# Ledger of designs, part 9: VH-VL binders against Prolyl 4-hydroxylase subunit alpha (phyA)

Target 1, 225 residues: Prolyl 4-hydroxylase subunit alpha (phyA), of Dictyostelium discoideum (Social amoeba) (q86kr9)
Amino acid sequence: KIFNKESLNQLEKKGYLIIDNFLNDLNKINLIYDESYNQFKENKLIEAGMNKGTDKWKDKSIRGDYIQWIHRDSNSRIQDKDLSSTIRNINYLLDKLDLIKNEFDNVIPNFNSIKTQTQLAVYLNGGRYIKHRDSFYSSESLTISRRITMIYYVNKDWKKGDGGELRLYTNNPNNTNQKELKQTEEFIDIEPIADRLLIFLSPFLEHEVLQCNFEPRIAITTWIY
Key: E = the ipSAE of ESMFold2; O = the ipSAE of OpenDDE; V2 = 0.75 times the mean of E and O plus 0.25 times the DockQ between their complexes.

## First folded at step 1 (VH-VL)

Design pr8 (framework fv_prolgolimab; at its last look DockQ between E and O 0.06; V2 from the best seeds 0.00; counts 0 for: pae E 9.6 > 2, placed apart)
Fold by ESMFold2-Fast, scan of step 1:
Structure pr8 (fold): chain C 225 residues (1-225), chain A 120 residues (1-120), chain B 106 residues (1-106)
Amino acid sequence: as target 1 above (225 residues)
Amino acid sequence: QVQLVQSGGGLVQPGGSLRLSCAASGFTFSSYAMYWVRQVPGKGLEWVSAISGSGGSTYYADSVKGRFAISRVNAKNTMYLQMNSLRAEDTAVYYCAKDLWFGESYFDYWGQGTLVTVSS
Amino acid sequence: QPVLTQPLSVSVALGQTARITCGGNNIGSKNVHWYQQKPGQAPVLVIYRDSNRPSGIPERFSGSNSGNTATLTISRAQAGDEADYYCQVWDSSTAVFGTGTKLTVL
């Protein structure tokens, strides 16, 4: 259980939470790493921001990661049978993240989560992702948007100087004008170390992935709508 | 600047219907739960209804459940309260109110209030 | 279902400290929010999650919450603090407001 009065106050005031030793199970972390890297090595990931893709940032100079969407049904089962047999430990992680989603629904009673999306992302040496928000304005309809971002890292051998930190811009969570990305000078750099879970408010915190000087940089992200 | 501007209300006979509107500006409307709270003149505050940012979840006080329907049109930045089968005890000033963020279930900004009078 | 009990009225002298209580079974396990309402006006949030102040609310407003009692504290009371004050919690699927307290500044 991660949400008590102190953690809720931190999430509200700062817009983010960092949880180290989330699974606290070295064997499980190693298996998640192996499954994630094997998906990449077997060419199961596609370059993010493909021309005419679903992402607004399509240039590699803007976003340099490779991604795989992981789809689960309403019973928390991976829909793709072949994928289901190969990423059992990633699925275990996703079950743990679902418990956090349920905790949001319990401790923020009008939260009423609608759905989740999950992606596996791998950055190679030189990869980066420029400043962005995970939720953005749409002129057509804005009835469903990402509200919570949860990023789980599995980079076991990361050390200072390797790069690939997530730079989180610490905007006031009550600044809700999202039609344009806004400049800010305040930030923290979050090291993408193994068994770290980062949770933040999707519409309010701009962030970027700094250039990686190592590979693979692996992260599994679940968004709550 | 956050603003909630209410409209609708007025005098209606018992058994009648009214629809209240709450027009929002100054924030990303679809990211916030919205609420209706009422107050009988000279009395305390009573929560009436809540709607999630997407409109996918709604909540109602037992006293209005089955008679009132909360809705929102995010493209218009507007929330509504459809009030049916109105009773004398529904006479109150109705406030729309905004959550701080994501359904924390407290009200950081309030509309100006709309008087609803149910009498014959 | 739960009732949040507040005193009907509290009086405080100018410059002194007012304390307004909100009683409820195991209220210390819940987040308590406080609103100020002046005659003919909509309520204004003055404290959220037990002890946090919104932007624009002076530091002389503070809150606490433990056991069966939450407290709104207004230090160095001013004439402009005269108002009705309501505590509020979320309980399962409903918001519950306190019975309200009229603060008089003498």
Scores: ipSAE 0.016, ipTM 0.521, lowest interface PAE 6.4, mean pLDDT 83
Fold by OpenDDE, look of step 2:
Structure pr8 (fold): chain C 225 residues (1-225), chain A 120 residues (1-120), chain B 106 residues (1-106)
Amino acid sequence: as target 1 above (225 residues)
Amino acid sequence: QVQLVQSGGGLVQPGGSLRLSCAASGFTFSSYAMYWVRQVPGKGLEWVSAISGSGGSTYYADSVKGRFAISRVNAKNTMYLQMNSLRAEDTAVYYCAKDLWFGESYFDYWGQGTLVTVSS
Amino acid sequence: QPVLTQPLSVSVALGQTARITCGGNNIGSKNVHWYQQKPGQAPVLVIYRDSNRPSGIPERFSGSNSGNTATLTISRAQAGDEADYYCQVWDSSTAVFGTGTKLTVL
């Protein structure tokens, strides 16, 4: 079991949880890194865009990552056969993350997860992602789409100064729905070190990716709905 | 311990305005959605408005949409309800309420309530 | 919006078990929460997600939810349990409350 009373309390009180040595398998970590980077090198990732309603735009100053969606069906199978054959170890990771999802379903009464979505994201030198939320509420509904965000990092040999930290805001003094969000006074910086898994509550915590001073910065994000 | 302390209620004429405040303590305020629920004296509970932890999303009951505005200043651990164009039917005790971190919109803590009376 | 129907009043003898129902179409598919409200006080959460008790709520309080009926059960009723009780669900971007039940302890 991944969660204990303490970890659940952490999530409840702080809204986030950091798990180091998640896979605790250097070989797997390296293979996941290779698979991730290979997807990027083979131009399987696309420049990420911004979406608001029906409007779509690209601005590297706002969001500089390249992304690939990894769709899995209800049987936890990657739908794209070609992709499935090339990212076996990533898929292994996703299976582990599914265990976390299942654990949520078991330890939280009536959690009843619906689905997951996974995104591979790669940042290059200079890349960043401004402050944002993962959960999108419609003006007409309080229905939460994304409830849990899980970010797995595969950045080998990351060191302080390399940048690319996830800044997680724990206190937002501003009440604004504007495109330009002011930075909050309270935050924590999470180093994107290899084999680290970050879990946080999607609806509540804003975050940003600080400017990368290295490349590639690789992260695999899975959202639980 | 979690505390929600309310202020700002009172008597107002129809068409008037009031601003309610809810000061929170004992928890990470920005990590929780907050709600306003009202209760007509001797009647049941009615959801009024909600605001996300970050304040980026706001929601309103149809009965108050366009007239009420919910907001929060997380640095001050305070939520507000600006009530404009008040009507007699808005007369109620207004409660601020805290959400659970799971975001399932139930209320584990409540303020003491603030009476709003709209009368000519 | 769904309508949650509660009995107007329920009476229970001291030390006996009270059951308050909350009826709704397929309410068993939703998470039901229960609040206790004493006169002149704010509501207090006593059950969340059908059957869970918040800290500080006595074990005498329990809940169930299936089919078209959620039930709040108060065993070994005490005088202090006399209050109004409300069930609540989230639906269509709205918190929906039951009509409320006045529990009298005899």
Scores: ipSAE 0.017, ipTM 0.514, lowest interface PAE 7.1, mean pLDDT 88
Fold by ESMFold2, look of step 2:
Structure pr8 (fold): chain C 225 residues (1-225), chain A 120 residues (1-120), chain B 106 residues (1-106)
Amino acid sequence: as target 1 above (225 residues)
Amino acid sequence: QVQLVQSGGGLVQPGGSLRLSCAASGFTFSSYAMYWVRQVPGKGLEWVSAISGSGGSTYYADSVKGRFAISRVNAKNTMYLQMNSLRAEDTAVYYCAKDLWFGESYFDYWGQGTLVTVSS
Amino acid sequence: QPVLTQPLSVSVALGQTARITCGGNNIGSKNVHWYQQKPGQAPVLVIYRDSNRPSGIPERFSGSNSGNTATLTISRAQAGDEADYYCQVWDSSTAVFGTGTKLTVL
């Protein structure tokens, strides 16, 4: 399990947790890497976009990755039969992330997760993703939202200077300490190294992917609603 | 700034009904479980009901189960407590409360309280 | 439902230390939260997760939790600390409040 009194307090106050050596299994990490990159090399990913109106859909100046949505049913089975056969080890990772979802439900009173959503993302050299939040608040019609972002990295040869860090802006609006609600943007750069799991509060922490000086940059993201 | 503004209390006959409202502002309402806690005058705090952020899960104290219904309309940032088949022992100040986002939570913000009096 | 037993009242002289206990079976395995309530007002959180203070709560407030007893400690008691105090834990999805303690500052 990943939660104790200290890690829960950190997630609440800082808004994020970093777990290194998450799978701690080099063979699994390599298989997940290979499966992820093969989806891109076999043209099974699409160019990503952020919907900012119809003319800006899939605008690479906003985000420059290639993505695949991975759909699982209520029994944790990948719905696309061809995809299922090619990402068995990614599905193993997703089962492990479901254990974390279960931990949220078990240790947080009334958390009551509704569903998960999973995206495989591959960035090429020069790719980036501008600053954004994973959840949006609307005064008129917001009934559910992403609550937890979990990002798993498999970039086994990543070294400092390669770029592609996730810049996480650490002014957590959920923190009730008034001194920490300043207009100045503090951040930390999260290196996308293999077997690192980053967990953060989706509504509160803005983030961006800094320009990659390498390829592929591979991340698998699961959101908990 | 987080604010919970309550309304809907008053005097009601036994067997009657009331609906309490709790209007929220200053936070992403749909991301938080919400709660009702009551206090009989001169007595301690008693948890009454909880509702998940989506509204998909509801929970009740045994003393009110089957008579009270918690609900929320996230588009209006408002939680409700429908109180039916009211009894004299339901007389209390009712507070709405917000927890922290996650973890073994606590009630970090409370509404001002609404008095419900059940009397002939 | 667990029962959290608190003394009905505690008295403390100005400037002295008050200790308010919250008894429960193996409460040391649970996170204990403490609320202050002044007459006619909603409760206010003063300690969370056994020993943490929210912003705006004076350092005079502290907490501990082990075995079967959690304790709220108020050092250098001031007149403004006079209030009712409640401990609280979670039992699954249900919040359980202690029986409440009236703190009188003499």
Scores: ipSAE 0.006, ipTM 0.534, lowest interface PAE 9.6, mean pLDDT 83
ESMFold2 (binder alone), look of step 2: mean pLDDT 91; pTM 0.918

Design pr9 (from pr0 with heavy chain D99V S100D E102D D103I Y104L P106G E107Y Y108E; framework fv_prolgolimab)
Fold by ESMFold2-Fast, scan of step 1:
Structure pr9 (fold): chain C 225 residues (1-225), chain A 122 residues (1-122), chain B 106 residues (1-106)
Amino acid sequence: as target 1 above (225 residues)
Amino acid sequence: QVQLVQSGGGLVQPGGSLRLSCAASGFTFSSYAMYWVRQVPGKGLEWVSAISGSGGSTYYADSVKGRFAISRVNAKNTMYLQMNSLRAEDTAVYYCAKVDYDILTGYEFDYWGQGTLVTVSS
Amino acid sequence: QPVLTQPLSVSVALGQTARITCGGNNIGSKNVHWYQQKPGQAPVLVIYRDSNRPSGIPERFSGSNSGNTATLTISRAQAGDEADYYCQVWDSSTAVFGTGTKLTVL
């Protein structure tokens, strides 16, 4: 279990939580990395675009990653049986993230999760993602829009200077009205190191991926609606 | 500008019924949970009932459960509280209230209706 | 269900600082909201999530919340601040209100 009174308070007050050594299993992490990179090398990922209401558009100056949507049903089975055989260790990770979703439902009053959505993302050298929020901008329903972002990193040889940090813009609780989703200039840079899980409030924390000076930069993101 | 306009209060005898209405404007009504909060004259605020934005989930205080029914018609931007089997202790000013979201917890009542007096007496 | 205890009344001299407390077991782990209610009027949100002010609420209003006590602080008290004040937390889908404090500005 990841949530206790202290971690829940941190998530509620600061809007984010960082968990290092999430799986704490080097062999599993290596297998997740291999599966993720093989999906990319087999051309299973497409150049990422942005959602615009019902539309999507692509602009590499805004977002330079390659993505694959991984669909799961209520029994933790992948939509595509052939895919599930090739990403069995990614599925193991997603099962663990589902347990976190269940913890949100059990510990946080009125949370009542509806569904999850998962994306595998690979950035190449020079890739970046400019400042954005994870919730679909035009959605006005908190019960059907993304509420929680969980990003898991598998970059086991990352070192300072490699770039690709996630810059998370933190809200100042004394001055920032989160309901207005105002711009802030305060931030922290989160290094995309292996076995790190970042959890944050999707509608409230703007973030960006700084330019990568290495490749591949791999992240697996699950959103809770 | 957000407005919540209430109607439907009045005097009723014990065992009677009343329906309160709360008409909303200035926000996307179906996206927000709505609440009823009452206040006995001279006393404090007491939660009564809640309804989710879609109307799919409803909640009631133990003191009114089985007697009161909350509903909403999103196409009309209106919420209702049907009060049955009224008791003298239900005498109160009833407020409808909009909840603004804290996505995890800590929802706050950002706007309140003007209040509707319900008097249960012979 | 948590019980939120407030003093029945607090008096403050014009221009001085009033402090209204809201006591509850482990209330510092919850988000506390504060409402002002004048006679014959609906409550008005004055502080949300411990220390945040809605648009239109003067900077004289501030809040804090730690341990077992949340506090609403009204600096440079004015005659117009005279009202009942209620703290509020959530217990699941239930809104739990404090017992209320009548603030008198002398």
Scores: ipSAE 0.015, ipTM 0.468, lowest interface PAE 7.0, mean pLDDT 82

Design rm0 (framework fv_ramucirumab)
Fold by ESMFold2-Fast, scan of step 1:
Structure rm0 (fold): chain C 225 residues (1-225), chain A 122 residues (1-122), chain B 107 residues (1-107)
Amino acid sequence: as target 1 above (225 residues)
Amino acid sequence: EVQLVQSGGGLVKPGGSLRLSCAASGFTFSSYSMNWVRQAPGKGLEWVSSISSSSSYIYYADSVKGRFTISRDNAKNSLYLQMNSLRAEDTAVYYCARGYDEYTPGDAFDIWGQGTMVTVSS
Amino acid sequence: DIQMTQSPSSVSASIGDRVTITCRASQDISSWLGWYQQKPGKAPKLLIYAASSLQSGVPSRFSGSGSGTYFTLTISSLQAEDFAVYFCQQANSFPPTFGGGTKVDIK
């Protein structure tokens, strides 16, 4: 159980929560890593933003990761049966993240989660993802949007200097309409170490993935709507 | 009421310029990415350009890159499209539309302006 | 760019008919597909987002289904106000791309 008054206050005040040793099972972590990297090696991931758009942005690797969407039905079953047989341990992780979603529904008044979406992401040496938000304030949206971001890392041998940290911008209020004001932004760098789960409020915190000096950098992200 | 109200447009000769405006009301404009989408007479929809909430990320369709400039003024809740070196192929109704952040998949364009006709002589 | 292929290009239907429109993506777009309705001289109106989620205020006779590369929009019992052009649009990958449209005409 991760939510008590202290952890809920942390999310409310700071907008994020870091949980180390989430699974606390080295064998399971190793299997999740192997399954994730094997999906990449078997060409099951596509370059994120495989977009033929502006030359400047595609050449600068705005988003340097390779991604695979993992689709689960309402019974928490992976829809693709071939995928289901090859990522059993990733699916175990997703079941654990569903328990957190259920906990949000149980402890946060009127949370009423609608759905989840999951992405496997792999960054190679030199990869990065520039500053972005996962969604915007839902009170003004006419559509259902992401409310919670949960990122699980499986990088077993990460060490200082390897790069690939998630830089989370912690300024509040977050003024996005003037770039010069952002130059004094406060941030924290989250090291992408194995068995770390990062949870944050999707509409509030801008973040970026700093350049990787190692590969593969692996993360599994589930969003709660 | 959440709405986008457009102005500008008109008839221009090839090589000419026009500036389109889109005024937002009823929502926090500075929290959303904005888009321009066009539709040639009797044809389908084509995405033209997008701008992130902070103007930090700007994208253009290959067909307009180098000729069109998207901009926004969050203090005035306004979106603009400056169109230069116009071609006959740019003849279309131009819509402004509220969209997702370009890095956040999953959203659709949920609010649209009424459209502005741009005619380039052929 | 992700290509969105929409079928049929037109369909003739009567009030009360069930109408189904199909959209195919050239690459996996997960569930990130929207459906729009456009009436003559008007801006497009969002009907469905995330492949199957009904936009607020849209009648329940509209429904969407599909995931990955194959999607459908269904109108269970066509009404007079539903004669329009319908477009699908992928929101998974830049640039956003639209299907060619399906015109629903009176029979």
Scores: ipSAE 0.006, ipTM 0.455, lowest interface PAE 12.1, mean pLDDT 82

Design rm1 (framework fv_ramucirumab)
Fold by ESMFold2-Fast, scan of step 1:
Structure rm1 (fold): chain C 225 residues (1-225), chain A 121 residues (1-121), chain B 107 residues (1-107)
Amino acid sequence: as target 1 above (225 residues)
Amino acid sequence: EVQLVQSGGGLVKPGGSLRLSCAASGFTFSSYSMNWVRQAPGKGLEWVSSISSSSSYIYYADSVKGRFTISRDNAKNSLYLQMNSLRAEDTAVYYCARELAPYDEDAFDIWGQGTMVTVSS
Amino acid sequence: DIQMTQSPSSVSASIGDRVTITCRASQDISSWLGWYQQKPGKAPKLLIYAASSLQSGVPSRFSGSGSGTYFTLTISSLQAEDFAVYFCQQANSFPPTFGGGTKVDIK
């Protein structure tokens, strides 16, 4: 269980929550890292925005990562049989993230999660992702959209100066007033260190991935709708 | 070469049924979410339905919900749209389309040539 | 549903002209916007995704800009093959919605 009075208050007040030592199992973290990097080395990831069948390059000034969507059925089973045999430890991680989804359903009134999406992302040296928001918010919205972003990092040898931090913009996370006069933006840089789980409210917090000075930078993201 | 080749369509009276097919080649069909988008004569584009790579997530526009059924056969690299209880307002060219980033609800990067469906008495 | 509004509905231009088309979203869609070109009797062709990313194989005279609720597609030095209808499309929330289109006609 990750939600108590303190963590719920932090998520409500700040819009994000950082959990270090999430799995707290070095062997498991190493296996997840190996599986993730092997998917990349075996050409199972495509450049974000690149059509694998066309062999054409995407504009890296916008987003420089390689991605693989991981599809699971309603029983939490990876649907691609070849993939399921090669990413068993990533699947273990996804089961743990599903427990957090269930906890949101249990502690947040009327949360009623609809579905999840999972993405494996690998950045090489020089890779970045410009400022963006994973979703939008309106109190009158009837559309199905991402509500929660959960990012798990497995970069075990990351050190200060390596880059690739996730810069999270923290100005008024509960206020979507776009007509407000320009003010100095507040942000925090979240180091993509191994066994760190970052959870944030998808519609409220803009973020970017700063330029990587190391490779591979690996992250596994699950969104809750 | 990446391509989507469509078949089916035609003229049908109100209340009738039609089945559209879309055959994919040149890419790993089973890795991509697929969509149907339609365009009434002289009008704009309207999204109709989507299906995830594994068929686990299926969505429909409110205008067709309960009448249309999207499906796929990954072994045959084929996408289908079964259209029942057709109405005059369903008259349109129907396109199958691939999502650029599967599940990312981004853009539709590869389109079929389109199939005309005419519903009239 | 998010409403996408395009302006102008049509524009008459000459070869070599700079053409700008605007798209407005009824709600914040961040950068989740694509632009499409459609020629008579043919399927739409993706030009731009993520508001400003040029799709592979698309000429550099096409560019996109904007974020939030206000977006533009610019065609510098219009060519004969650019006479078409252009559509914007939001991909931020379900259902995906398209603008009404802008017809670029020869002057």
Scores: ipSAE 0.005, ipTM 0.443, lowest interface PAE 12.1, mean pLDDT 82

Design rm10 (framework fv_ramucirumab)
Fold by ESMFold2-Fast, scan of step 1:
Order: structure tokens, then sequence, then C-alpha cells
Structure rm10 (fold): chain C 225 residues (1-225), chain A 123 residues (1-123), chain B 107 residues (1-107)
């Protein structure tokens, strides 16, 4: 259970919530880290930039991470059977994030979640991601947009000066442009430390990943629609 | 060589059904979102439907919702469009196209296109 | 839906001419606009993405500019292979929408 009077007020007023020691299970955290890094080392992640094997869409000045989409069916089963056997502990984490989705449905009036999507991301030394939003708006009846972003970090031994903080811009722009970067002046830097879960309102908070001075920087993100 | 090869199409009466196929080669099909875009004779381009890399996100144009179904088989490197309850205004060349954008927005920029398949709906 | 309006609908030009095509969005689309070239009987080909980024293999005589609601595609010195129809496409808001096309014909 993550929602109480204080956490609901924080989400309403600031648009984000930080939960440290989310799993509070060092063995589980270590297994999630190992599974995540092994996916990267076995070349299971695609360089972000929208096109695999060509440089026409890859711009490391904009986005320098490697990504893997993790697809689960409506019964919370990983669809790829080979992947399912190799990321059991990541799947355990995703089950815990699904409980948070259920809690949103129970506590937030008319929330009525539709689905989730998950991405594993790895940044190497020098990697970054410039300011962006995770969501868009549409008036179309069947359009699905992200409403909640949940980022789980597994970076053991992160230290101040290592970089790779997520800079969350806390001035809420009343804009609806899904891909336009907005300039805001107020922000908070969130250190990507192990067992930290960051939850924020996808349509309202711009964010960026500051340049990494360490590797690998690992994050597992689940969006609620 | 990166390519998309289409098959299916033809002449069908109003109310009829057709299934279009698009076979991918030269790239990891399972890593890309795919789209269908159509073009009526002598007219411009109209986006029809999108499907993300693992079928988690599926979108349709309002004009085809409830009648068309997009699907993919990643093991066979194939994309499909099942078209039911066809109308005269569905007459067009249908293209399959690869999206170079983000999986959650599978309609950003179409960098690789199939050769097109003609669908004619006429009585 | 965001409406994309292209002008002119057609232009007659000679080899070596500078050709300019414009595209206007009914709402702000930032820089999320692509340009496509389509030759008779062929599928469209992506020329430009993100308003101004040249697709790999596309000649440098093609350039794109603009942001917000006003965009321009320029061919600095028209070649024989450039006679085609050109379309803009916005990717900022669902659903993606295309302009009506501009036909570049021989003068």
Amino acid sequence: as target 1 above (225 residues)
Amino acid sequence: EVQLVQSGGGLVKPGGSLRLSCAASGFTFSSYSMNWVRQAPGKGLEWVSSISSSSSYIYYADSVKGRFTISRDNAKNSLYLQMNSLRAEDTAVYYCARDSGYDYEPYDAFDIWGQGTMVTVSS
Amino acid sequence: DIQMTQSPSSVSASIGDRVTITCRASQDISSWLGWYQQKPGKAPKLLIYAASSLQSGVPSRFSGSGSGTYFTLTISSLQAEDFAVYFCQQANSFPPTFGGGTKVDIK
C-alpha cells in the first residue's frame, strides 16, 4: 500500500512521488540488476534512436540509451517464453508495479486504468536524454495515452558525482503538445539509486536524464494508460 | 536488404472481406512498429492503422474502426490487415510501412514501405 | 484532427530551378513533421524527418525548415529525377495526418 493522506496530497500538489526501499529485499534487487545487465550484455537491447542497424535516426545528443520492451499479456505473463525464463525477477517487480496500478484504480475516483507498458533501459558512460514528456493528449475515442510513469532504479553503489540523475521539471506547463519540449526554470534532480521507485503524472512533468559518468545506468519503466 | 513485400488485394463487392499480407526481410521485424497507409486513386495519403512491436498498442483511423483488424506474427515476420464490411470509399492502394519512432507512438515517420496492394470495392 | 494544408497544389518547373513547397498545420506541431516523395506507380519515400533532418541517402539539394505551424521543403536545383508528388505529414498528435500533396511537373 503506497497511498495515504500525505502521498495523495503530494501527488495532487507536486505531481510526483518518490518511494525508497520499494522492494526492501537486497537479494531480489541484486537478481533484478543481474537480469537487466545480462539482457544488455547478450545484445537483447536496441540502441534508442528509433532505427536498429542504421545511423540515420540515432542522435546521441538527444537520446543515448539502449532499450528493450517487455511485453506481458492480460494475465501478467511474459509473452516471449525464452525471455520469461531469463527475467523472472524483473517479472516479480512488474507484478508489484501492477499492484500499484490496482491501488490507483481503488483510490483515485474514475481512474479506470486501461493497460500498462514496460521498458528496460540501459545508459552507458556519456549517455543522456534531453528534456521531454512521456504523454500526449487526443480527443479521439479509441486513443490511449500514458497517465502515470513509474521508474524503478537498480543502480547499486551510485554515488554523488556519478551523474545520470533524472531532472524532473516541477513547474507544471498547461500544454498538451506531446513532443514539444518546454523550458521550465524549477526542477529537482532525482538520484537513480537502487530500490527507488519514482511515480509521476505523465502528461504534466517534463524530465531529462543528465549525462552519465558511470555505466551501466539501469532503469525499468512501467506506464499506466 | 531491408524490404517489405505485400500480397493480397483484389476486387470485392460492398460488404465483402479481404486480408492483406506484408512480409518483412532484412531487419529484426519484432523490434519495429508497423503501419497501414492507403491512397485512393488520384488522391492523397491516409493513415489507416498502427501496431506496436509486440501488439501492445493498436490504433485505427475512425473511418475503419470496428471493420478492420491489424495483426502481426513476429515468428513469421509478417503483418496483416483483415478488412471486413468493405465500402466503396475503401477503394485504394494499401501500403504497409515501418515506423522509425517510439513503440508507444507507432506512427511517427515511415521509413520503409511495401510496394502497395490495390483493393477495389465495386458492385 | 490536425489539418495539413500544402501549397501550391502543383508547380511547373525546369531542371535547375529552385522549388519551394509549403505546409501549414491547423495547430502547433513543434518540429514533428516529415516530407515524402512519391513517383507515379511507386510507394512514397521518406526525404526529411523532424522538419529539417535529411534522411540517409537523400541528396543535399533537399532541405526542410520551419517549426510550429509553418514548414517549407526546398529543392535548391531541380533534377530530372525530382519530378514527383511531395507530401508533408505531422506526427505530433494522433491521428497522424498528411497534406494534400504538391505535384512538381515539367514546365
Scores: ipSAE 0.000, ipTM 0.435, lowest interface PAE 13.2, mean pLDDT 82

